# Ledger of designs, part 1: VH-VL binders against Stromal cell-derived factor 2-like protein (SDF2)

Every score and structure here is a prediction.

Target 1, 181 residues: Stromal cell-derived factor 2-like protein (SDF2), of Arabidopsis thaliana (Mouse-ear cress) (q93ze8)
Amino acid sequence: VEITYGSAIKLMHEKTKFRLHSHDVPYGSGSGQQSVTGFPGVVDSNSYWIVKPVPGTTEKQGDAVKSGATIRLQHMKTRKWLHSHLHASPISGNLEVSCFGDDTNSDTGDHWKLIIEGSGKTWKQDQRVRLQHIDTSGYLHSHDKKYQRIAGGQQEVCGIREKKADNIWLAAEGVYLPLNE
Structure headers, positions and changes below count from the first letter of each chain, unless a header shows other numbers; Kabat numbers aren't used for antibody chains.
F, E and O stand for the ipSAE by ESMFold2-Fast, ESMFold2 and OpenDDE, each averaged over both directions (binder to target, target to binder). V2 = 0.75 x the mean of E and O + 0.25 x the DockQ between their complexes.
[cut] marks letters that were taken out.
Atom coordinates printed by the task and the answers are left out, and those that the model quotes come from them; centres of patches stay.

## First folded at step 4 (VH-VL)

Design s14 (from mo12 with heavy chain S30D, light chain T97Y; framework fv_mogamulizumab)
Fold by ESMFold2-Fast, scan of step 4:
Structure s14 (fold): chain C 181 residues (1-181), chain A 119 residues (1-119), chain B 112 residues (1-112)
Amino acid sequence: as target 1 above (181 residues)
Amino acid sequence: EVQLVESGGDLVQPGRSLRLSCAASGFTFDNYAMSWVRQAPGKGLEWVATISDSGSTTYYPDSVKGRFTISRDNAKNSLYLQMNSLRVEDTALYYCARETYLDYGMDVWGQGTLVTVSS
Amino acid sequence: DVLMTQSPLSLPVTPGEPASISCRSSQSIVHSEGNTYLEWYLQKPGQSPQLLIYKVSNRFSGVPDRFSGSGSGTDFTLKISRVEAEDVGVYYCMQGYHWPYTFGQGTKVEIK
């Protein structure tokens, strides 16, 4: 299934099977912006991200997302953009990944390059992809490092500048908009 | 904007029961684990109970286990502490506090509600 | 239970001078890489406790940079580089890894 602009998707970390998650809980230090974590399980309303183009492009709702496209991911529930910057992530000290802005406020720290592994030309469900942050060159990354103090644990999500097995993601569940003719 | 307000503290006799409440506002209550922490007059802090964000898991120290029950109503943004078989040493100001699964501790505390257990 | 021991318990300080508070845990509170659950809280006179430092050395958002935490294993330190009048109060360390959560006895910082 094609992932088109306007689709709401869940991004699953290939190695850990946790989904990219956010909620209205800020980081305790660094930027103090809304946190982004990995969440177990498939039934989570806080794991949907709307695929949006960067402002000023010709891409329309329903258009396929091409390999190498620069995109934004908007958290469906809070309307904030997946974001990164030069702050340290809470557990590993890598690049912090947060949510920033709103429907009318977005900056270049919200821009991610879609890198499809292998020879695919457009983004499809269950394809192995990387998301590289434009401003920092960090890849969206997660690992088996958990926030574990209270009942269970969500995983750290961060950015690292190195290509590793731990920065592969799949678009898993979603509300997929039909491909334009 | 983010606020926790405790209520229910009173003067009670040993062996009686009391129920404390904590009203949360200004944040998404069900994203946070909640705790009760007490402070006897002129003394230090003592943790009393913690409840997970969903309410499915609770934790207590031995000093109150079996006597106190922490609970929450996420639809009402409210936290409770049911205190049974009260003892003189339970006399304290009782705070509610929120905690995230992001492991940075108890970042917001209420003003406390005073419980006095005496004959 | 993990015993948390603070020293000193009373710390009179001249404004502008540094202050240092020690906290020792009776056993390790390291959970995993990057996760040592030691926190510092400040209770100003007549107020509720407030979070200053978490995971040993991380300043909570809005906490002035004159506050710093350090340590490892069982030995931890909170430092205030230049004590200001608003820093007066009782400082508590807390471990949040082992159940039950335990606090130190508190260190009262007062202006000389």
Scores: ipSAE 0.384, ipTM 0.804, lowest interface PAE 2.1, mean pLDDT 92

Design s20 (from mo12 with heavy chain T50V, light chain K55E; framework fv_mogamulizumab)
Fold by ESMFold2-Fast, scan of step 4:
Structure s20 (fold): chain C 181 residues (1-181), chain A 119 residues (1-119), chain B 112 residues (1-112)
Amino acid sequence: as target 1 above (181 residues)
Amino acid sequence: EVQLVESGGDLVQPGRSLRLSCAASGFTFSNYAMSWVRQAPGKGLEWVAVISDSGSTTYYPDSVKGRFTISRDNAKNSLYLQMNSLRVEDTALYYCARETYLDYGMDVWGQGTLVTVSS
Amino acid sequence: DVLMTQSPLSLPVTPGEPASISCRSSQSIVHSEGNTYLEWYLQKPGQSPQLLIYEVSNRFSGVPDRFSGSGSGTDFTLKISRVEAEDVGVYYCMQGTHWPYTFGQGTKVEIK
């Protein structure tokens, strides 16, 4: 199924099967902004992200998301944008990935380039993709490094500038808006 | 302003029970694990209990296991410590502290509530 | 239980001079997944403890850069590059890897 602007999706990390997740919990260092992690559960209300265009473009709700498009991902429950910047991630020291802003506040640190693997022209469910942060060139990345201190098990999500197997994501579950005619 | 405020400390006889409370404000309480840490007069810190954000997981050291029970009420933004079969060596200032799944430890602590176990 | 041993227990420091506190665990506190849950807390006179360092070397938000943590396995160090009057208090290391969590006995930092 086609992923259109306005759709709410869960992004699954291909290698680990964890979903991109956020909570109203700030990082303990770096930016101090809202944290982003990989969550092992399929049934998680904190793993929905709304696909939005960059402000000032002609894209509208229901339009297909083209390969190479610059997009924003809004965390549905907290209304903040998937964000990155030049702070170190907590476990690996890579680029920090956070949530920033609100419905009316967004900056270029919220901009991600959608890279569809292979020859696909538009983003579809279960398609292998990378999300490259525009300002840092870091790819949205996760790995087996986990937060474990309590009953942890949530994975670190970070940005890394190299293309690796560990920065492939798939749009898995979601509330998919119909494609415009 | 993020705050934790403990209450319930008292002078109590050995063998009796006491219930401590911790009121949380200024943050989403249900997103944080919570701990109780005590400090005997003039001594160091000793961890006594932790409870997960949902309340489903708890851990205790052997010194209080079976006597102390940590619990929480997320709707009331409140943490509790039920202390049974109190001993003189349980005399301490009891702190509540918040903790997170992000592994950065206990970043916010209350002012503490004093428990004195004596005849 | 994991025993956390601090040294020294009392550390008088001249203002502006560096300070170093050692913390040793009775067994490795490296988690099976590779993380090391070693934290440093400061308790200023008459105040509640405050978090300084987590997972060995990460400075908690708002903590001045004169504080640094290092170490691995069983041997850990907290360093203050330039001690200021506001740094007076008791410093505790803590391990969160093995149940139960255990604290060191504390190091009292005082101005000479």
Scores: ipSAE 0.493, ipTM 0.821, lowest interface PAE 2.1, mean pLDDT 92

Design s23 (from mo12 with heavy chain T50W, light chain K55L; framework fv_mogamulizumab)
Fold by ESMFold2-Fast, scan of step 4:
Structure s23 (fold): chain C 181 residues (1-181), chain A 119 residues (1-119), chain B 112 residues (1-112)
Amino acid sequence: as target 1 above (181 residues)
Amino acid sequence: EVQLVESGGDLVQPGRSLRLSCAASGFTFSNYAMSWVRQAPGKGLEWVAWISDSGSTTYYPDSVKGRFTISRDNAKNSLYLQMNSLRVEDTALYYCARETYLDYGMDVWGQGTLVTVSS
Amino acid sequence: DVLMTQSPLSLPVTPGEPASISCRSSQSIVHSEGNTYLEWYLQKPGQSPQLLIYLVSNRFSGVPDRFSGSGSGTDFTLKISRVEAEDVGVYYCMQGTHWPYTFGQGTKVEIK
């Protein structure tokens, strides 16, 4: 199944099987931006991300997402963009990954390069991919480091500049828009 | 503006009951765990109750267990503390405080509501 | 219950000089997952407590960099590199690793 612009997807971390998740809960760090975590459950309304192009491009709803494309991921429920910057993540001290902005406010810190592992020209469901943050060069990353004080199961999501097995993600569940002709 | 406002504190006789309320505004209340923390006059802080974001899980220290009940109404953005069988040593300023699913602690506190238990 | 013990209980400081507060737990407060839920709170006169430091060494949003936390296991320290008049108040350490949550007895920082 093709993942097209406008599709709402859940991104599953290959190694841990947790889904990329956000709530309207800010980090305690200096950025104060909305937190992004890994959630263990498959049934989670806070794990949907809408695939959007960078503003000013020719991509339209229903177009395939090409390998190497620069994209934005909008958190469906809060309308904020998956974001990164040069702040430390709370547990590991890696690059902080947050949600920023809204439907009318987006900046270059919301830009991610889609890297498809192996051969493949366009993004498909269950394909192994990396998401590399344009401004920091950090890969979207997760690991078995958990927020355990009250959450019990939510994992840290951060950015690292090294290309590792722990930065592989799959588009798992979703509401997939039909591919344009 | 993120805000917590406590109410319900009063002068009450030993053995009586009192219900405290905490009104939350400026944030999505249902995403946060909540605590009550008290401070006796001139003394330090003592944690007295915790409730999960959904309200399904609660914790208490032995000093209040069985007498105090924490509850919440997410539709009304409200937190409650039902205090039964009040004792003189329960006299304190009672704060409500929010806590995240993240690893940092209680980041927003109300102004407190004073409970005085005396005969 | 985990007993949290602070030292000193009273700390008069000269403006512009450093201050250091110790906090010790009666048992390890390292969670089984490896995190240490040690926080520092400041209560200024007549005000509600405010979060300064979480996970031993992380400054909460808006907290000046003159504040730093350190430590491991059972021994923790809060340092203020240069005390300012606005830093006056009672400082509490707290552990959130074990139920029930417990606070230290507090350290009153005042200007000499």
Scores: ipSAE 0.465, ipTM 0.817, lowest interface PAE 2.3, mean pLDDT 92

Design s27 (from mo12 with heavy chain D53Y, light chain T97L; framework fv_mogamulizumab)
Fold by ESMFold2-Fast, scan of step 4:
Structure s27 (fold): chain C 181 residues (1-181), chain A 119 residues (1-119), chain B 112 residues (1-112)
Amino acid sequence: as target 1 above (181 residues)
Amino acid sequence: EVQLVESGGDLVQPGRSLRLSCAASGFTFSNYAMSWVRQAPGKGLEWVATISYSGSTTYYPDSVKGRFTISRDNAKNSLYLQMNSLRVEDTALYYCARETYLDYGMDVWGQGTLVTVSS
Amino acid sequence: DVLMTQSPLSLPVTPGEPASISCRSSQSIVHSEGNTYLEWYLQKPGQSPQLLIYKVSNRFSGVPDRFSGSGSGTDFTLKISRVEAEDVGVYYCMQGLHWPYTFGQGTKVEIK
């Protein structure tokens, strides 16, 4: 299934099977912005991200997302953008990944390059991809490092500048908008 | 404004029951684990109970296990502590506090509600 | 249970002078992944506790730079570089690794 601009998707980390998750809980230090974690459950209303273009482009709702496109991911429930910057992540000390802004406030720290593994022209469901943050060059990354203070904790999500196996994500569940003809 | 407000504290006789409530406002209650922490008059802090985000997991020290039950109603933004078989040593100011598994502690606390067990 | 022991229990400080509080745990509070769940809380007179420091040395958002935490394994220290009038109160360390969570007995900081 084709992923189009306007689609709401869940991003699954290939290696750990956790979904990219956020909620209205800020980091305890660093940026103090809304946190982003990996969530183990498949039934999670806080794991939907709306695929949006960068402002000022010609892309419209229903258009295919091309390999190498610069996109934004908006957290559906909180309306904030997947974001990164030069703060340290809480467990590993890598690049912090947060949620920032709202429907009317977005900056370049919300811009991610879609990198499709292999020779695919457009983004499809279950396709192996990387998301590289434009300003920091960090890849959206997760790993088997959990927040452990409460049992069954969620996984750290961070940015790492190295291209690793732990940077691979798949668009899994979602509400997929039909492709424009 | 992020706020937690406890209620339900009272003077009760040993062996009786009491239910405490904590009303949450100004934040998404269902995104936080919640705890009860008590403080006996002139004494230090003692952790009493913790409940997970969904309410599926609860934790207690042996001193209250089997007597106290923590619960939550996410639709009502409310936390509860059902206290049964109360003892004189349960006399304390009871605080509710929110916490996250983002490896930092209890960042917002209520003002407390006083429970006195005597007579 | 993990016993948390603080010293001193009473700490009179001249304004602008440094203060140091020790906290010792009866067993290691280092998680297998390397994190140490040692927190510091301040309870000002007539107020609820507030979070100052988490994971030994991380200042919680909004906490002034004059507060710092350090330590490892079982021995921890909270330092205030220059004590201000608003810093008076009872300071508690807490371990958040082993159930049940346990607090130290508290250290009362007063202006002399």
Scores: ipSAE 0.494, ipTM 0.815, lowest interface PAE 2.3, mean pLDDT 91

Design s30 (from mo12 with heavy chain D53W, light chain K55Y; framework fv_mogamulizumab)
Fold by ESMFold2-Fast, scan of step 4:
Formats: structure tokens, C-alpha cells, sequence
Structure s30 (fold): chain C 181 residues (1-181), chain A 119 residues (1-119), chain B 112 residues (1-112)
């Protein structure tokens, strides 16, 4: 199934099967911005992300997302944008991944390049993809490092500048907007 | 504004019971693990109990295990500590503290409620 | 239980001078998943404790950069590069790797 601009999707980390998750809770250090984690389990209302174009492009709701497109991912529940910057992630010291802004407040730190693995021209459900942060060149990454003390095993999400198996994601569950003619 | 407010501290005789309460406001209480930490007059900090966000898991040191019970009511944004078989050594200021969402510390603390166990 | 030992227990300092507090654990507090749950808390006179440092060396939001944490395994240090009057109080290290959580005895920092 085609993922179009305006669709709300869950991003599943291929290797760990955890979903990209956020909530209205800031990191305790670094940027102090809203935290982003990998959430165990399949049912989670805080794992929906709306696929949006960067401002000033010709892309419209319902248009296909092309390989290599620069996109934004808006956390559905909090309206903030998936974001990265030059702050250290809490466990690994990699690039921090956070949520920033709101419906009217977005900056270049919200811009991610969609890299479709293989030869596909447009983004489809269950395709292996990478999301490379434009400003830092960091790939959206997760791994087996967890916030385990009490929180029930949510995984660290961060950015790393190397292509690895641990920065492959798939669009899994979602509310998919129909493709434009 | 994120706040924790403890209540229920009193002067009690050894062997009696007390129930402490902690009222949380300004954040989604059900998302956070919570702890009780005590401080005897003029002494250092001592951890007493922790409860997971859902209430399904609780942790205690041996000094209070079997006597104290931590519980929560997420609908009422409230944390409790039921203290039974109180000893003179339980005399302390009892703090309610919020565990950080990502399990790296206790970032919000209440003002404490004083429990004095004496004849 | 993991015993946390602080030294010194009393630390008079002149404003503007550096201060250093040691914290040693009776066993490794590196979690099986690689995290070291070593925190530093400050309790100012008449106030509740406040989180200063977590994961050994990460400053909590709002904590001045004159505070730094370091260490590994069983040996940890909190340093204040230039002590200010507002820094007076009792400093506690804490380990959260092993149940039960344990605190050091506390180090009282006061102005000379």
C-alpha cells in the first residue's frame, strides 16, 4: 500500500520490532525537548506519525512520497515534529532525536530524507527505508539499549551517521490516505 | 506546574499504623513510576519503596518489606504508603518523588510529611 | 545491598574555589544492559532534594555547567569548578542499578 502525504503511520524498527513513539515528556538533559523512544508492543496510540512535506514544496495531501524526498513527521497526538540536533542521546551519547514545535512552528531540524532501500520509486507499506536527518546527516536509529530501570523497556532512539542494519525502519500500521489520481 | 504534596504524617506509638498520601498535579501521573524516600532527623536519604506506572510492580528494601505497602490510584492522581507495625527507627520526613519517565533519576520531589514513632 | 560510601562527609569551601566529592560503590553498578545508574542529588538547607547529575556524567536540565560528574564501575566523582554561595547543602550520590536503591551518607558543603 502506498504511503501518501497526510497518512498517519507507525514506524517499526526492523531489527527490534519496536514502534517509534513519543509522549508529552521532555528529555532530562540535552535539548530538554520532547523525548522519542521505541515502544514495545503493537497497540500504542502514541506511535502515529503524520507524513508531511517540507514547507514551500508542491506536494499535496494524497500525493505519493518519492524516494529521496525530504519530509517531516508530525507526532499525531502532540502535534510536534520528529527532530534532531547536536545534543547527546541519554544512553549511548549518539545524536539526540526529539520532537519540536507545533502546527505553526517548524524548523530545518525537522527535515528528514526518505531513503528507500532497493529500486522502488515511491514509499510503500512494509518497504525497508532509512530516514536521514538533513542537518546532521544522522540516520534515525534504534538498538537494544533500553530505559529499563522501571519504565518497562522502552528503547533508545537516536541518530548515527553510519549506515547500519539498526537504522532500517518499515511503515507498519497506519491510517493510510488514498493516493491521488 | 508540576507538583507533589504529601500528607498523613503524625506522631504514633510503636506497633501502630499510618497511611501517607501524595497528591500529584501538573503532569500525566499514570505515565510515571513513583517512589517514597525518607530522611530521619539530621540523617541522610533512605529509599523506601517504588511502584511502576501501572501499579503492577512494587519494590522495597528489606527494612520495610512485609510492613509497608506502596500503592497508587491513577484515576485520582494519588500515591499511598501504608505503614504497619511502625518502629522507632521509621521516624523520618517521608518524601514522595517522581521517577523520570526514562528511568534515570527522581526529578520532582514533594515537601515531605513528618512521621514520628515514639511512646 | 550495594553500599555507597562518600568522602569527605564535610567539605568547607571558600567561594570561587573548586570542590570535589568522591563516591564509591561496594560492587559494580554497571547494569547488564550497559547503563550506569549513578545519580547526584543536592539538598539545600530546608529544601527537598533536587537531581543534579544522572548516568554518571549527564547534567540534569537547568544545572549549571560548573557541576560535572565522572567515574566508572565503582568509583565516581562530583566536581564543582567554582563553588558559589547557592551551592551550599548536602550532596548525595545514589545507585539505581541494583535493587534496593542505595544512597551515600551525604557530603555537607558549606562556606568557610
Amino acid sequence: as target 1 above (181 residues)
Amino acid sequence: EVQLVESGGDLVQPGRSLRLSCAASGFTFSNYAMSWVRQAPGKGLEWVATISWSGSTTYYPDSVKGRFTISRDNAKNSLYLQMNSLRVEDTALYYCARETYLDYGMDVWGQGTLVTVSS
Amino acid sequence: DVLMTQSPLSLPVTPGEPASISCRSSQSIVHSEGNTYLEWYLQKPGQSPQLLIYYVSNRFSGVPDRFSGSGSGTDFTLKISRVEAEDVGVYYCMQGTHWPYTFGQGTKVEIK
Scores: ipSAE 0.293, ipTM 0.752, lowest interface PAE 3.0, mean pLDDT 91

Design s37 (from mo12 with heavy chain D53G, light chain H31Y; framework fv_mogamulizumab)
Fold by ESMFold2-Fast, scan of step 4:
Structure s37 (fold): chain C 181 residues (1-181), chain A 119 residues (1-119), chain B 112 residues (1-112)
Amino acid sequence: as target 1 above (181 residues)
Amino acid sequence: EVQLVESGGDLVQPGRSLRLSCAASGFTFSNYAMSWVRQAPGKGLEWVATISGSGSTTYYPDSVKGRFTISRDNAKNSLYLQMNSLRVEDTALYYCARETYLDYGMDVWGQGTLVTVSS
Amino acid sequence: DVLMTQSPLSLPVTPGEPASISCRSSQSIVYSEGNTYLEWYLQKPGQSPQLLIYKVSNRFSGVPDRFSGSGSGTDFTLKISRVEAEDVGVYYCMQGTHWPYTFGQGTKVEIK
């Protein structure tokens, strides 16, 4: 299934099987912006991200997302953008990944390059991909480092500048908009 | 703005019961674990109880276990501490505080409510 | 229970001078890699406690960079590089690794 602009997707970390998650709990340090974590539950309503183009481009709702495209991911419930910057992440001290802005406020820290592993021309469900943050060159990354003081534990999500197995994500569940082409 | 407001503190006789409340506002209450921490007059801080965000898990030190019960009503954004079989040693200012799943500790505290247990 | 021991208990300091507070735990409070649940709280006179440092060395949002935490295992330190008048109060370390949570006895920082 093609992932088109306007689709709401869950991004699953290949190695850990946790989904990219956010809600309105801020980081305790660094930027103080809304936190982003890995969540183990499949039925989590806080794991949907809307695929959006960079403002001022020609991409339209329903258009395929091409390999190498610069995109934004908007958290469906809070309307904030997946974001990164030069603050340290809470557990590993890598690049902090947060949510920033709203429907009318977005900046270049919300821009991610879609890198499809292999020879794929457009983004499809279950394809192995990396998301590289434009301003920092950090890859969206997760690992088996957990927040565990109170029961449940969610995993750290951060950015790292090296390509590793822990940078691979798949678009898993979603509400996929029909392809225009 | 994020606020926690405690109430229910009173002067009470040893052996009696008292119920404390904490009203939360300005944040999604169910996303946070909640704790009660007390401070006897002129003394240090002592942890009393913690409850998970869902309310399914509770924790107590031995000094209050079996006498105190922490509970929450997420629909009402309220935290409670039911205190039974009160002792003179329970005399303290009782604070409620919130904790996140992000392990950064107790970032917001209420103003406290004073409990005095004496004859 | 994990005993948390602070020293000194009283720390008079001249404005602009550094201050250092030690906190020691009776057993290791390392939970896992990257997760040592050691926090520092400040209680200013007549006020509720406020979070300064979490997980040993992380400054909580809004905390000035003159505050720093360090340590590992059982031995932890809070440093204030240049003490200001607003830093007066009682400082508590706390461990959240083992149930029950335990606090140190507190260190009173006051201006000379």
Scores: ipSAE 0.617, ipTM 0.862, lowest interface PAE 1.4, mean pLDDT 93

Design s40 (from mo12 with heavy chain Y104W, light chain N58Y; framework fv_mogamulizumab)
Fold by ESMFold2-Fast, scan of step 4:
Structure s40 (fold): chain C 181 residues (1-181), chain A 119 residues (1-119), chain B 112 residues (1-112)
Amino acid sequence: as target 1 above (181 residues)
Amino acid sequence: EVQLVESGGDLVQPGRSLRLSCAASGFTFSNYAMSWVRQAPGKGLEWVATISDSGSTTYYPDSVKGRFTISRDNAKNSLYLQMNSLRVEDTALYYCARETYLDWGMDVWGQGTLVTVSS
Amino acid sequence: DVLMTQSPLSLPVTPGEPASISCRSSQSIVHSEGNTYLEWYLQKPGQSPQLLIYKVSYRFSGVPDRFSGSGSGTDFTLKISRVEAEDVGVYYCMQGTHWPYTFGQGTKVEIK
């Protein structure tokens, strides 16, 4: 299935099978912005991200997302944008990934380049992709490092500049909007 | 803007029951695990109970297990501690505190509510 | 239960001088996933406890750089590089690795 602008998707980390997750809990150090983690459960209302274009482009709801497109991912429940910057991530000390802004406030730290693995021209469900942060060049990354103090079991999500197997994601579950003609 | 306000502390006789409440404001209560920590007059801190963000799991030390019950009502942004079979050694200032799945511990504490158990 | 032992229990310091507090656990508090959940809390006179340090060495947001935590396994230290009047209070270490959570006895820091 084609992933179009306006679709709400869950991003699954290929190696760990955890979904990209956020909710209204800030990081305890670093930026203090809303945290982003990997969540082990498939049924989670806090794992939906709306695929949006960068402001000022011609992309419309229902248009296909092309390989190499610069996009934004809006957390559906909190309306904040998937974001990165030069702060250190809480467990590994890599690039912090957070949520920032709202429906009317977004900046260049919310911009991610979609990189489709292999020869695909447009983004499809279950396709192997990377998301590279424009300003830092960091790839959206996760690993088996977990937050465990109160039996949370959620994984660290961060950015790293190296291409690795641990920066492959798949659009798994979602509410997919029909492709425009 | 984040606040926790405890209430319900009182002077009670040994063997009686008491229910403490903690009202949360300024944050999304349902996203945080919550704990009760007590402090006897002039003494140190002692952990009493923890409840997960959903309320599905609870933890207690042996000193209160079977007598105390921690619970929460996420729709009302409230945390509770039901204390049964109270003993003189339960006399303490009782704090509620929030904590996160992000491993940083108890970052916001209430002012405490005093429970005195004496005959 | 994991016994947490602090030393000294009373620490009078001259303003501007450094202070060091030791915390020792009766067994390892390294979690099976590799993290060490050792926290330091400060209770100023008449106030609720406040978080200073988590996971041994991370300063919580807003905590001044003069505070630092270190240690591993069973031996941990909180250091204040230059004690100020506002740092007076009782300092507690706590382990969050094993249930039940346990606190040290507290170290009372006072100005001489």
Scores: ipSAE 0.481, ipTM 0.825, lowest interface PAE 2.2, mean pLDDT 92

Design s41 (from mo12 with heavy chain T100G, light chain H98E; framework fv_mogamulizumab)
Fold by ESMFold2-Fast, scan of step 4:
Structure s41 (fold): chain C 181 residues (1-181), chain A 119 residues (1-119), chain B 112 residues (1-112)
Amino acid sequence: as target 1 above (181 residues)
Amino acid sequence: EVQLVESGGDLVQPGRSLRLSCAASGFTFSNYAMSWVRQAPGKGLEWVATISDSGSTTYYPDSVKGRFTISRDNAKNSLYLQMNSLRVEDTALYYCAREGYLDYGMDVWGQGTLVTVSS
Amino acid sequence: DVLMTQSPLSLPVTPGEPASISCRSSQSIVHSEGNTYLEWYLQKPGQSPQLLIYKVSNRFSGVPDRFSGSGSGTDFTLKISRVEAEDVGVYYCMQGTEWPYTFGQGTKVEIK
C-alpha cells in the first residue's frame, strides 16, 4: 500500500518490533519537551503519526511520498511534531527525539528526510526506511534499552549519526489515504 | 495544572483499618506509576508503596507488606492505599507522589493526609 | 536494603555562601543497564517534598542552576553554589535502583 501525505501510520522498529509512541508526558531531562518511546503493543492509540509535507511545498493530501523527500510526522492525538535537537537522550546520551509544537507551530527541528532502502521510488507499507533528521543528521533510532525504573518496558528512541541496522523502520498499521491520479 | 490531592487520614486505634485516596488532575493519570511516601512527625521520608501505570505490578517494603495494599482506578484518576492492622508506628503524614516517567524521580507530590494511630 | 547515609545532618549556612551535602549508599546503586537512580529532594518548612535532582546530576525543570549534583557508585554530593533564604529546609537523597526505595536521614539547611 502506498503511503500518501495525510495518511496516519504506525512506525515499527524492524529489529525490536516496537512501535514509535508518544503521549503528553514530558522528558525530565534535556529539552523538557513531550517524550517519544518505543511501545510493544499493536493496539496502542498513541502510536499514530500523520505524514505531512514541509510548509510551503507543493505536496498535497493524497500525493505519494518520494524517496529523499523532507517530511514532518505529526502525532495524531497530541498534534505535536516528531522533533530532534542537540539535547542528550535519557539512557544512551545520544540525540534526544521529542514532540514539539502544535497545528500552528512548527520549526526546522521537525524536518526528517525519508530514505528508502533498495530500489523503491515512493514510500510503501512494510518497506524498510530510515528517517534522517535534517538539522542534526541523526537517524531515528531505537534499541533494546528500556526505561528501567518502575515504569520499565518501553524502549528508548533517539537519534544517532551512523547508519546501523537499529535505525530501520517500517510503516506497519495505518489509515491510508488513497493515492492521487 | 498538575495536581494530587490526598484524603482519608484520621485518628484510629491500633488494629483498625483505614483507606487513603489520592485524586489526580491535569495530566493523563494512566501513563504514570504512582507511589505513597510517609513521614512520621519530626522524622524523615519513608517509601510505602508503588504501583505501575496499568496497576498490574505493586511494590512494598517489608514493614507494610501483607498489611497495606496500593491500588488505582484509572477511569476515575484515583490512587488508593488500603491500610489494615494499623500499628502505632504507622502514624505519619502520607503523601501521594507521581513517578516521573522515563527515569526521573517523584516529580509531583500532594499535600499529604495525616494518619494517627493511638490508643 | 540499601542504606543511605547523609552528612552533615544539620548545616547552618551564612547567606550567600556555598553549601555541600554528602550522601553515601551501603552498596553500589548503578543499575545493570548503567544508569544510577540517585535523587535529591527538598522539603521546605510546612511544605511537601519537591524533586531537585534526578539520576545523580540532572536538574529537574524549574530548579535554579545554583543547585548541582555529582558522584558515582556509592558516594554522591549535592552542592548549592550560593545559599539563598528560599533554600532553607530539609534535603533528602534517595536511591531508586533497588527495591525497596530508600531515603537518607535528611540534612537540615538553615541560615546562620
Scores: ipSAE 0.190, ipTM 0.692, lowest interface PAE 3.3, mean pLDDT 90

